Miniprotein binders against q9h3h3. Designs and how they scored, part 151

Target 1, 235 residues: q9h3h3
Amino acid sequence: EDGFTAEHLAAEAMAADMDPWLVFDARTTPATELDAWLAKYPPSQVTRYGDPGSPNSEPVGWIAVYGQGYSPNSGDVQGLQAAWEALQTSGRPITPGTLRQLAITHHVLSGKWLMHLAPGFKLDHAWAGIARAVVEGQLQVAKVSPRAKEGGRQVICVYTDDFTDRLGVLEADSAIRAAGIKCLLTYKPDVYTYLGIYRANRWHLCPTLYESRFQLGGSARGSRVLDRANNVELT
Below, E stands for the ipSAE of ESMFold2; O stands for the ipSAE of OpenDDE; V2 stands for 0.75 times the mean of E and O plus 0.25 times the DockQ between their complexes.

## First folded at step 12 (miniprotein)

Design yk1
Fold by ESMFold2-Fast, scan of step 12:
Structure yk1 (fold): chain B 235 residues (1-235), chain A 103 residues (1-103)
Amino acid sequence: as target 1 above (235 residues)
Amino acid sequence: GSELLRWKVEMLIRFAEILVKRAVELAKKGDVEEAIELLEFAARLFRMAAELAEKAGDPELAIEALKLAAEVLRKIAELLEKQGKPEEAKKAKEEAEEIKEKE
């Protein structure tokens, strides 16, 4: 109501980003080691703050897989933050279009497909499929949250370089589906994450730009992708 | 330190302050357990801010962040005492005193 839920989610995301990550980096590690790494660190068993009984004794923010060609580019996050503070101080309306322009101006273009799954076999299986797609080169990079103290659903994030590049976004969706994933996917640009815009935010913005649903139909297979911002079907 | 690191410190402090404000509101409404959980998270964010401020080459900002963490830990202790949990309250007070000694 007052935007607290969005601020709380933003705080948790920032803390997770700053805590240590468990990373399989295909740029420096042979693909043959992936299966053993996945068996050692199933996301349903890795705990957020560590536990002697879990695979980790220390806090873990994220479990990640970097593809062989992955090259991180966050853009000008400092310039984005300064422009965001100026926008809020100016009293000018905060809209999806204004945020899109801030992101383009400051080259903060990355975004991610999100899937939320309960802790357990289905989560671990979905993550293994995504991780293999990353190491095999069908996806660039992905991460999954560890198990929270309270329980609840965990999230798998699959990144793309440019949220305005519809073809790139759709290619990532296709690769996720090819990996055997059939659950609902939603796409969020990282600019919203950097600015703390989650569901129930005070600006009443929908943080989801794209939505993907797995569907079957006669000879057609794959998914239906909707551009939520413009209410246009892309597939 | 870099300007990006200083910006991250500022964001951590802002988030922690928002959590503290909500925790105070929850405590007044009688949701003390939820208030303590938010205060514990806020204290963690202030400590993270202090560590990052040190890496950014700003020890004065690090000390201020630690002072904020200690203040939150004292608030946690007060709420725990009010709930009849003196051992947990003592632990929170000890954590706050450990921070004070780092100044």
Scores: ipSAE 0.627, ipTM 0.875, lowest interface PAE 0.9, mean pLDDT 87

Design yk2
Fold by ESMFold2-Fast, scan of step 12:
Structure yk2 (fold): chain B 235 residues (1-235), chain A 103 residues (1-103)
Amino acid sequence: as target 1 above (235 residues)
Amino acid sequence: GSELLRWKVRMLIRFAEILVKRAVELAKKGDVEEAIELLEFAARLFRMAAELAEKAGDPELAIEALELAAEVLRKIAELLEKQGKPEEAKKAKEEAEEIKEKE
């Protein structure tokens, strides 16, 4: 039963990644075109499977913005999968440390800050802020989910290239806050996504490494960050 | 490369099969509308697996995935008929037949 939810989330993630994406690529497109692109494709109106009343008639998996310096590196995902299958067969304990080691060995290092927002003006405004930060160079790359058939919250993902680089993760958090984002943020390494490890997983692992909360009139960063894995306050 | 694509095909098929099993359980409990939504997603995953299998150079695996998609579409039609939606059921059956013709 609990495993079913994890497989469903993994299936949705794979399908979204494989369907067409709407991309603003700052490596090839002038920054001056961003505002028009954002107006054409507000996430609250772009539908997952297409609709005559939306900006898209065909399926859209993700709406993404690539920064000028963005250089995608997925690492050795095939090697990671083979090692994961071997680990499950070995009887060796499956722990956060074991997964971290597999990720490092196979160079699957990327991760992301996640924020979940209801469809509407607040989501579209938050995405516009993030997109501008990416195009201006404060963030590397981001994507947002389209509107689901049944509604529900949409997710904005802001990526960093190395989840083991704590300073890089914290700098991304700071840039997200500077973009005007005030909601709860959680950070997840992509290795957990590739292995299908979500909140409801058979190994009872917590895929969230960091949690960020906005602080009104607080720190210079505008947020308080918790290291969930080590139970340590970082800011 | 093709090995990574083949792995993705196997994962899509596996996930889709798990969703089909869950949908059958939901239908038996009377949650027919939820079951249909889940089956529609499973059919989509099988079709995606078939397209990816062709790109991976594995036409036999592509045919297997398409056959699974057709089977799911027939299950959708059966549930739609039970809900009193014969026109929608007919469209699902026609989709399944179209897949068979392309094999």
Scores: ipSAE 0.593, ipTM 0.858, lowest interface PAE 1.4, mean pLDDT 87

Design yk3
Fold by ESMFold2-Fast, scan of step 12:
Structure yk3 (fold): chain B 235 residues (1-235), chain A 103 residues (1-103)
Amino acid sequence: as target 1 above (235 residues)
Amino acid sequence: GSELLRWKVELLIRFAEILVKRAVELAKKGDVEEAIELLEFAARLFRMAAYLAEKAGDPELAIEALKLAAEVLRKIAELLEKQGKPEEAKKAKEEAEEIKEKE
C-alpha cells in the first residue's frame, strides 16, 4: 500500500459519514418495531448508491442503531487535526502514547469494535444480533456499511464512548459475544481513524489496540482479548 | 460550528484533488476504467464540499467546488467517448450542464 491508499480510505470514510444514514433510533422508536426495520433493510441488500432493486433508491452511507441512552460526543476533532499537523512537523516521535495524549487533550475518546463479513445471511444475522443488543441496552450504538462492490466485505462497527476505559471496552466485547458473534474482532480508537492510521502508515503503528477471538467453553465472556501493543492476554 | 464545516470543506477538496491526479496517471497508463471510477468519486467529493461550504455561509467557495465537479464530469465524458460509450458520455455532460444551471 502507499500514501494514496490511506488518503483514499479516509475520503471514502468521510463520504460515507456525510451521505444519508438509515437509522433505527431507540430513543424515539419503540423496540417492537426493530424486527420489521431489520427485515426491510438487511445490510447485504442495501446498496451504497441505491442500485435498482435494492431497498434504497438513494445513497446510504451507513445503517445504524442508536440505543436508548446514546448521547453522541464528538470531541474537538478540528483541534485534534491541527495538533496532529503540528506534531508531524515537530520532529517528536509519533507513538501510540503520543496519539493517546492528543486524543485525551482534545476529548476524542470514542472507539469501536470492528468485524468484517462477506455480504450474505451471516452478515445479516450478525447485524440483527448486534442491533438487538443495542436496543436492549447491552451496547450503546452500532453501524454497518452498505454493499459497495461485488464480493467485497462489509464492516460492522460497535462503539464505546472511551477507548482509555479498558473495562468498558471489554464489557462491549462480552456483549458482542453474548449476541452470538463468533468472528474475529479488532478494536480501533476513532482518533486513529480521524488521523488516517491504517495499515499503510509511515510510523508502523498497529492500526488496532485490541483483538478478540471467540473461545468455546473456556470463558464466561465467550472470548480471549489480546492487548496488541503489549502482547498481553486480558482474559 | 462554522469553523468545523470550513475545515471539512478544505479536507474534501484536498482529497478530491489527490484522486483527480491519481486518475490522470491511471488514464495515461491505460487503466481507463479505474480512472473513471476515481473521477466519479472526486466529482462526488467536490459536490459534498459545495454543500458544506454553503452551510458554512461561503457561497463563493461552494460555486468554486461545483465548477471543479463540472470539470471532472467533462473529463469523465472525454474518457467514456474514447472507450466507445457515447450514451454514458452524454449523461456525464448533462450532469456537468445541470451543475452550470444550478449556479
Scores: ipSAE 0.499, ipTM 0.823, lowest interface PAE 1.8, mean pLDDT 87

Design yk4
Fold by ESMFold2-Fast, scan of step 12:
Structure yk4 (fold): chain B 235 residues (1-235), chain A 103 residues (1-103)
Amino acid sequence: as target 1 above (235 residues)
Amino acid sequence: GSELLRYKVEMLIRFAEILVKRAVELAKKGDVEEAIELLEFAARLFRMAARLAEKAGDPELAIEALKLAAEVLRKIAELLEKQGKPEEAKKAKEEAEEIKEKE
């Protein structure tokens, strides 16, 4: 069942990316309209496949906010996938290091901080804080999952341009903390998503690269960040 | 471009086939409601694959994906009939026939 779980999660992620998104695009929409948009589409109420009782009658894959300076760059995903097939055939070990090299070679560098929250007021409040940080320019882009038919926690994803740029990853973490977020955060490079690295993957890799925990007391940084792949403290 | 779209189509079909196999196992074990939910998701993935194959300029692959979706919808109908839900079963059969007409 472990392999099935990873494959099911990968299928759900692909389907969500392909279904319509609800987007607030700060590049074309005035920031003054954000509060009304957030009130119209609270993530705890938007349903994955539509419902007469929800704000949406049609499927929604993601609810997203694009910052003023957002410029999407997915890199060479085709080249990455071809190289991945070759790597699997080669017998070379599949490790965080070999995946990082594939990502660098094919310029697939983006990644995201993930937070999982139960549906309700606290999720909607956290999303509003993240959305405002994006529109104000402290973060580049973010999205949140709609409420699933099965129920369970929803995920907020906050993206950075380059998962190998530790300073940039840490700056995003600081901005998330400054927005009032105190829950556990984990960081996943998009290369792992494209290659299907989820929990219970065949290669027994940790599905996230970094972990951030809120620090209690007088810490200047506000969080403790760990590199899970190398077991190295970053803060 | 079209190469990336074609790869996504193949991935959707592979995932959908895995979900169908798992659903058949669940149905045999008596977990019929869970089986139906997985089959519904698999049918959605096959339909997505068909739309993406059309965009990639591969109508033959699109027809193949639609045929797989229709087969899954018929399996859903059979399980719904056994559950005593004939109206829901009829809707699944109608969706499968709609696909057949579009081939």
Scores: ipSAE 0.396, ipTM 0.761, lowest interface PAE 2.3, mean pLDDT 86

Design yk5 (at its last look DockQ between E and O 0.65; V2 from the best seeds 0.00; counts 0 for: pae E 2.1 > 1.5)
Fold by ESMFold2, look of step 13:
Structure yk5 (fold): chain B 235 residues (1-235), chain A 103 residues (1-103)
Amino acid sequence: as target 1 above (235 residues)
Amino acid sequence: GSELLRWKVEMLIRFAEILVKRAVELAKKGDVEEAIELLEFALRLLRMAAELAEKAGDPELAIEALKLAAEVLRKIAELLEKQGKPEEAKKAKEEAEEIKEKE
């Protein structure tokens, strides 16, 4: 019954990607300027459409930090989409294994850890920790949504370059936890985003590949990570 | 490439049409302010679609998106008059005519 809701969310995501972004780019901006930038643009105060009194006067789709080593390479997205269309018309089964193979074949391997937080100082503090980890080189790229509605949750996305590299994904989880993040994390490969596959999709695919839960009393590197596809603990 | 942009344009148009259908239903129920909000979002999607269609080298899709945008603006104007906002309604109608001239 939530078909309209899923399409509405997809439309909002597409619009946000296409609107302007506020970016701190460590490749061109000294790290010493990060704290001032974070204070100017806290995600709990940056509004999606530039409300009066917010730090932005124009729409903002995302607030992002690019690390020193950021090198965007989405892979063969055009070839991925063509193969996806051919697969749908072929009559062959659409499964998580099929999507994984398409992503590997076309080198569309990036993915992201997601966390959802309510607006406020906890969100701003979490974002600041993540942004600092990116600029210091422990993480590669991160973004956070602006405030779309008062009281609505916002999302922080922390990217990794290869969802099939489990050790790399786990290292990013550890770096997020070392930044003091204790909330639930979920991991989604970007292939689902490029194909427009969200929750409640017609193929019954689950875009969440991994789930990370904070482990009380653990080391700075520790958390409990579950492979959602196989229901197997990785840690 | 241009095929990726064309797919995005077609999806934006589909999303906008779904939003318009929902807005019409809300307006019939008397939820006029919510209906206008959905129409404004649909309008934003259609303008994005038109710009992307030009970048994809498909001006016919751009014209289709602009025609729909003008229709959405006229519906917004109609609802604004029902809310007693005739100056805003007039601006929406003028914007719709400006978009139609660009076709």
Scores: ipSAE 0.417, ipTM 0.780, lowest interface PAE 2.1, mean pLDDT 87
Fold by OpenDDE base, look of step 13:
Structure yk5 (fold): chain B 235 residues (1-235), chain A 103 residues (1-103)
Amino acid sequence: as target 1 above (235 residues)
Amino acid sequence: GSELLRWKVEMLIRFAEILVKRAVELAKKGDVEEAIELLEFALRLLRMAAELAEKAGDPELAIEALKLAAEVLRKIAELLEKQGKPEEAKKAKEEAEEIKEKE
């Protein structure tokens, strides 16, 4: 993906974040209602703009599931942004380590596993597995993009609280794999999004920290996780 | 909350500007349809930016976003005229003038 494509996708994601969400909140809704909610709002049928015949009449930015332990904390995003502007002005070298330290200092530590799937049964089944894992407390929060008009791939995002907690990131990968997901996963910290750091950025920073590939018959984890920054396998 | 909203507005405006720049480049290459699609997306972002700016209590920023939206609508109208769609172009121009009257 070129820099423009990455910015375009980021703009679409930001626009989606601003539109209404369809949310199942396990903190307020009984887990027994999850199957009915999944049947009512299958992500392959929920449309971004509320197309005629869709389950939604109004625009939907995301379909989300919140676990019982979910507590939204974005940290000090404003302080992060101010520090980032000051850093750019200083002319100091900008590295992945620099961004990690900024994230830690401002407590902007959230990150997500990403998977891209074509619309249809496989997507809906994958989403149902993830949603169940969230409601069962194996995962904290997840969201899926609604169907676009062009029928492009939909994205499932599975969040972790701390991208610097390698164990937590790996546990989320294991839970995703246990939910039956076999596709490629990429892990991205949210700090890169808040700083406008996308693919092909001028600092040559890779916003993908980890990559998970499904493995048949090997480790108890069912995946191989690559640290992309260090080019080291973690599993 | 208001600062985060302002940041979102600024980001939406920046994305819209990037899209407009790309649309102009595409239009110069003869990819008029794709250029219009990008401009329509830019327009949507700018409308969202204006709404968020109002929610943030920054009417000046809302007006800025709307001014940019009117400019995008004029560019859409110009491209629609090149496509031989004068009625659609007229509607886009009318919408651009309606935005200016609200400023």
Scores: ipSAE 0.606, ipTM 0.849, lowest interface PAE 0.7, mean pLDDT 90
Fold by ESMFold2-Fast, scan of step 12:
Structure yk5 (fold): chain B 235 residues (1-235), chain A 103 residues (1-103)
Amino acid sequence: as target 1 above (235 residues)
Amino acid sequence: GSELLRWKVEMLIRFAEILVKRAVELAKKGDVEEAIELLEFALRLLRMAAELAEKAGDPELAIEALKLAAEVLRKIAELLEKQGKPEEAKKAKEEAEEIKEKE
């Protein structure tokens, strides 16, 4: 492959971000309205480009829940892109460490835990659990993809403010597990998303930094977290 | 402000060009339906680019995105004709001509 899959995924991510979102904003909406909102917009039924038979007739890029303390900060994405272009034309190696430094320099620090689930009851149930954790203050913000035209897995993204803050990343994992989530989770810094680092990327970088696996009776945390690149266990 | 919006327009155009290139390759291989899906997505990106360019106060960049959209619509029409869908192809050609008139 010539890196097309990564470029295609990057294009889809950009388009989804720019299309309208369905948002439950706990900063302005009472928590008591969440259950009705979740029943109205189950992610297994909301369609990416709209359908008269679904909850939406118009395109939806993401279904999101904002916590009471949510304060968006994307950093200097434009400066990051300029620096990335310069790096690509230089003789310097493209490594996780170099990308980490670009992210820090340009304050592009947010990241997210990802979980991929097939459309259906389990996805809707998992999303409802995550949404409640956000509204109750255990998580800051989350979103879930709508159903694609051809079906396939949907993704729930649970964000943290700073991917370099390992304690914060692990705390989010614990909150996800406490919400009843048992599937595989992987963690991706937004700098990778902005730079188009997806599977089969031309730089041969692992597209995620950490993975979390559920452990039944294994640890008090409920999960085992691994640094994927360095093969170091964090929990 | 407008500089960030302009940069996003350029990224959308770049992605659309990558999708069009892959769609042409797929069409040559006989994967016509998949090629049309990629072209339709490229068209969506180019329409987004044109709207964003207008909001950024750059009508020249908006026209550039729309010209590319018209080219994509013509490619979609060619592939729809190959699939035996002449009425859908005609509509795509008409949309391309409408875009040309707005330039």
Scores: ipSAE 0.727, ipTM 0.911, lowest interface PAE 0.7, mean pLDDT 89
ESMFold2 (binder alone), look of step 13: mean pLDDT 85; pTM 0.848

Design yk6
Fold by ESMFold2-Fast, scan of step 12:
Structure yk6 (fold): chain B 235 residues (1-235), chain A 103 residues (1-103)
Amino acid sequence: as target 1 above (235 residues)
Amino acid sequence: GSELLRWRVEMLIRFAEFLVKRAVELAKKGDVEEAIELLEFAARLFRMAAELAEKAGDPELAIEALKLAAEVLREIAELLEKQGKPEEAKKAKEEAEEIKEKE
């Protein structure tokens, strides 16, 4: 928005991934400690680059919560990278279908629901709800961006194991809604993140696969989910 | 993998250059503190680019990224000096020299 291109967004995401993370890991930390951790590190107050007045003095790329059953599986990212280079060189069309094939072949299957919220109480409350759902086992893993100096919205990412498992993606949406989230959600497979597919990308691809809108009375889950590529309502 | 890593290095460098340009405009408007913060971010991105360039097997690109990081740190020092913060300016200059010595 501030003149950022898809390439600038990709670079910013890489920088955040490379900086230190603040992690609550339910695999090694008792669930009873979560509330104190959330109070110590509310995302509206944790600064991206550190500040004496914030909970952190050093840069923080992400604030994350790992569920008790979380087992990281990034797949064959090296093979995905090689195949992506070959695809670009081949002159074959770059479409959601060909990217899906690359992801499946290389087992790069994870994806995430994204929600963007302004810094403040509502962001912190939403993050606390998501974090509790992760620790209680309704979600596997989530992270939230720290506060940027210029302000603007922060993002909560809620991950699922397999973006090709539509029912799993919809179940995560349901759990997010059950946590009290009513804002727009969009779903992005990690393969798109690894390959630098963001808004205004050079291949003119929609950067997300699904969109979820909270709707009173339209769905048993309280939301309507749209398959953005095929323009088909799923709920 | 090497070509994709080089692409990522180029992305980090372009983003860092964008931030430097924005910081220069902020400094011209008198928003010196905000300008310094953007320059610090840019310096970190140039250093990250240098690390990725090394992993991509491109030491010449890594050296160029480190040179850009050192230049930005010197710009930070000049702005800090203008703000009457000579100790912070000295630290930024020392960091720039340390980066140069590493490569």
Scores: ipSAE 0.013, ipTM 0.444, lowest interface PAE 7.6, mean pLDDT 84

Design yk7
Fold by ESMFold2-Fast, scan of step 12:
Structure yk7 (fold): chain B 235 residues (1-235), chain A 103 residues (1-103)
Amino acid sequence: as target 1 above (235 residues)
Amino acid sequence: GSELLRWKIEMLLRFAEILLKRAVELAKKGDVEEAIELLEFVARLFRMAAELAEKAGDPELAIEALKLAAEVLRKIAELLEKQGKPEEAKKAKEEAEEIKEKE
């Protein structure tokens, strides 16, 4: 039934958040140490549950880089979840607008640009570019998933503070492109992740607000950005 | 605070129960390998819940969650034996026994 896969993905996301993270924290670590850290922990080789043959023997939920100015603010996720359960019970319409309002009310405003890449050279190269942009202050924070036991694509997440701030979202896209990233990017508010809303959901909601495609030819942004919710081209 | 910790425990237990039911259905359909993978994840969720319950000062809930993890590990061992993987099944049984000893 609809939502079953969403519950599994939500459980995996929660478990990953709770397991230890490998973090390069530019607030406390010299930027000169980044290249050695990236060489030690390439995401294509770091395993989700640990393996003697990998860089890690213990489980790793995420590999992350925190920028010098990074200040975490997840908002009231517990209150958001309680309000979501109440909304579902109320019979009130569940729309992008009602989710946006719940997110604002509970200050769950962060969002992220996502890119999905197969394990290998291109993933590791893309992550290195993003990590350097974070440490140099062009992006605030990013993380990449470790290699899953079952295989499949890995995800790089590049966060912005406020999904309702369109200019901030577009500036992050520009910085990602300036870092040399050419693959498809999609932008998702964290509120959708916390509520377990993915592509297949019973409310037929699109969790992707923006889509960015690399534009060959050297535009100022290096990409075309589409507002998926309104089907309007922004660049 | 403790309120967020209690919420996380409840969510882990809820997810574990839902996914456990799915794993049982997969095993009945003959999708045994997928069922085992999901059961391994379910056992992990119960163990995470137990760790948080201990931090929350609720040792009774922690013991209950560990007992559920051990039961799942024994189910994994049963399915592995049916798949002709007795060494892997033995490791799952040993993990269940280790959990019991930690109680």
Scores: ipSAE 0.642, ipTM 0.875, lowest interface PAE 1.0, mean pLDDT 87

Design yk8
Fold by ESMFold2-Fast, scan of step 12:
Structure yk8 (fold): chain B 235 residues (1-235), chain A 103 residues (1-103)
Amino acid sequence: as target 1 above (235 residues)
Amino acid sequence: GSELLRWKVEMLIRFAEILVKRAVELAKKGDVEEAIELLEFAARLFRMAAELAEKAGDPELAIEALKLAAEVLREIAELLEKQGDPEKAKELKRRAEEIEKRL
């Protein structure tokens, strides 16, 4: 039963969003406090449900850093959801263009660069670099998943305000590379997350809009970015 | 608003029910540890649904979700007894009774 995986992932995503978050908020906390906070809450040690021996005694859905200029705007998610139900009922084709139009109409524009890393020093080091870039103003906001009971990879999410703003998406990629990140990055618009569209969806849509690979040999950006939707190299 | 909250409640209940059905199949197959993990997650989702239903102003839906949470806790307790952990099973039964007293 292949449908179970999609529902399970959706359930885990909702639960993580609803559980408490550990947040370093640069809007109200001095940047000088960041190193101590990172040392207290390394993502490889913070457990999803507050296991014995972890820094947390309570469940943690996400570990997040908010930049000084961060202003959350989810758009009209309720209107998006209603329009999505109407679209499915209408029998009209569901395509990347249709989803893009729904997202624009309802101002659900945010998206994120994703990187998946195994628990350990490399994850903690990568997160520290991203967190410093956020606090210093090169990135807007980021979060990292806590360690799951079963183990496995953890995800770092670096958000941008508007997935249709190609320049903004590329600038975020550049800042991630400047922070020392060399792993594969994929970019997903939040509209796909709100509508429950993952890798194995019934419409065969690719939820990944952009892909970034680290480029050896020292280009100024340090990466090669592909537009997966149009199958075009951007860098 | 309240409509969005109610939609989230219904999604949480649906997801939890799917996890429960999967856990039952795993338990029958002998994968008891995996079944317990899915049931624990399902119980958590039902509890989250109940809290959100109260915020949405739907006390009957909250009661329904709490009943489902208590039922799942009792099912976990039975599986733990079979695995030789009667103390943890007794604690989960106590939690289920505490929920049921508030219904």
Scores: ipSAE 0.522, ipTM 0.822, lowest interface PAE 1.6, mean pLDDT 87

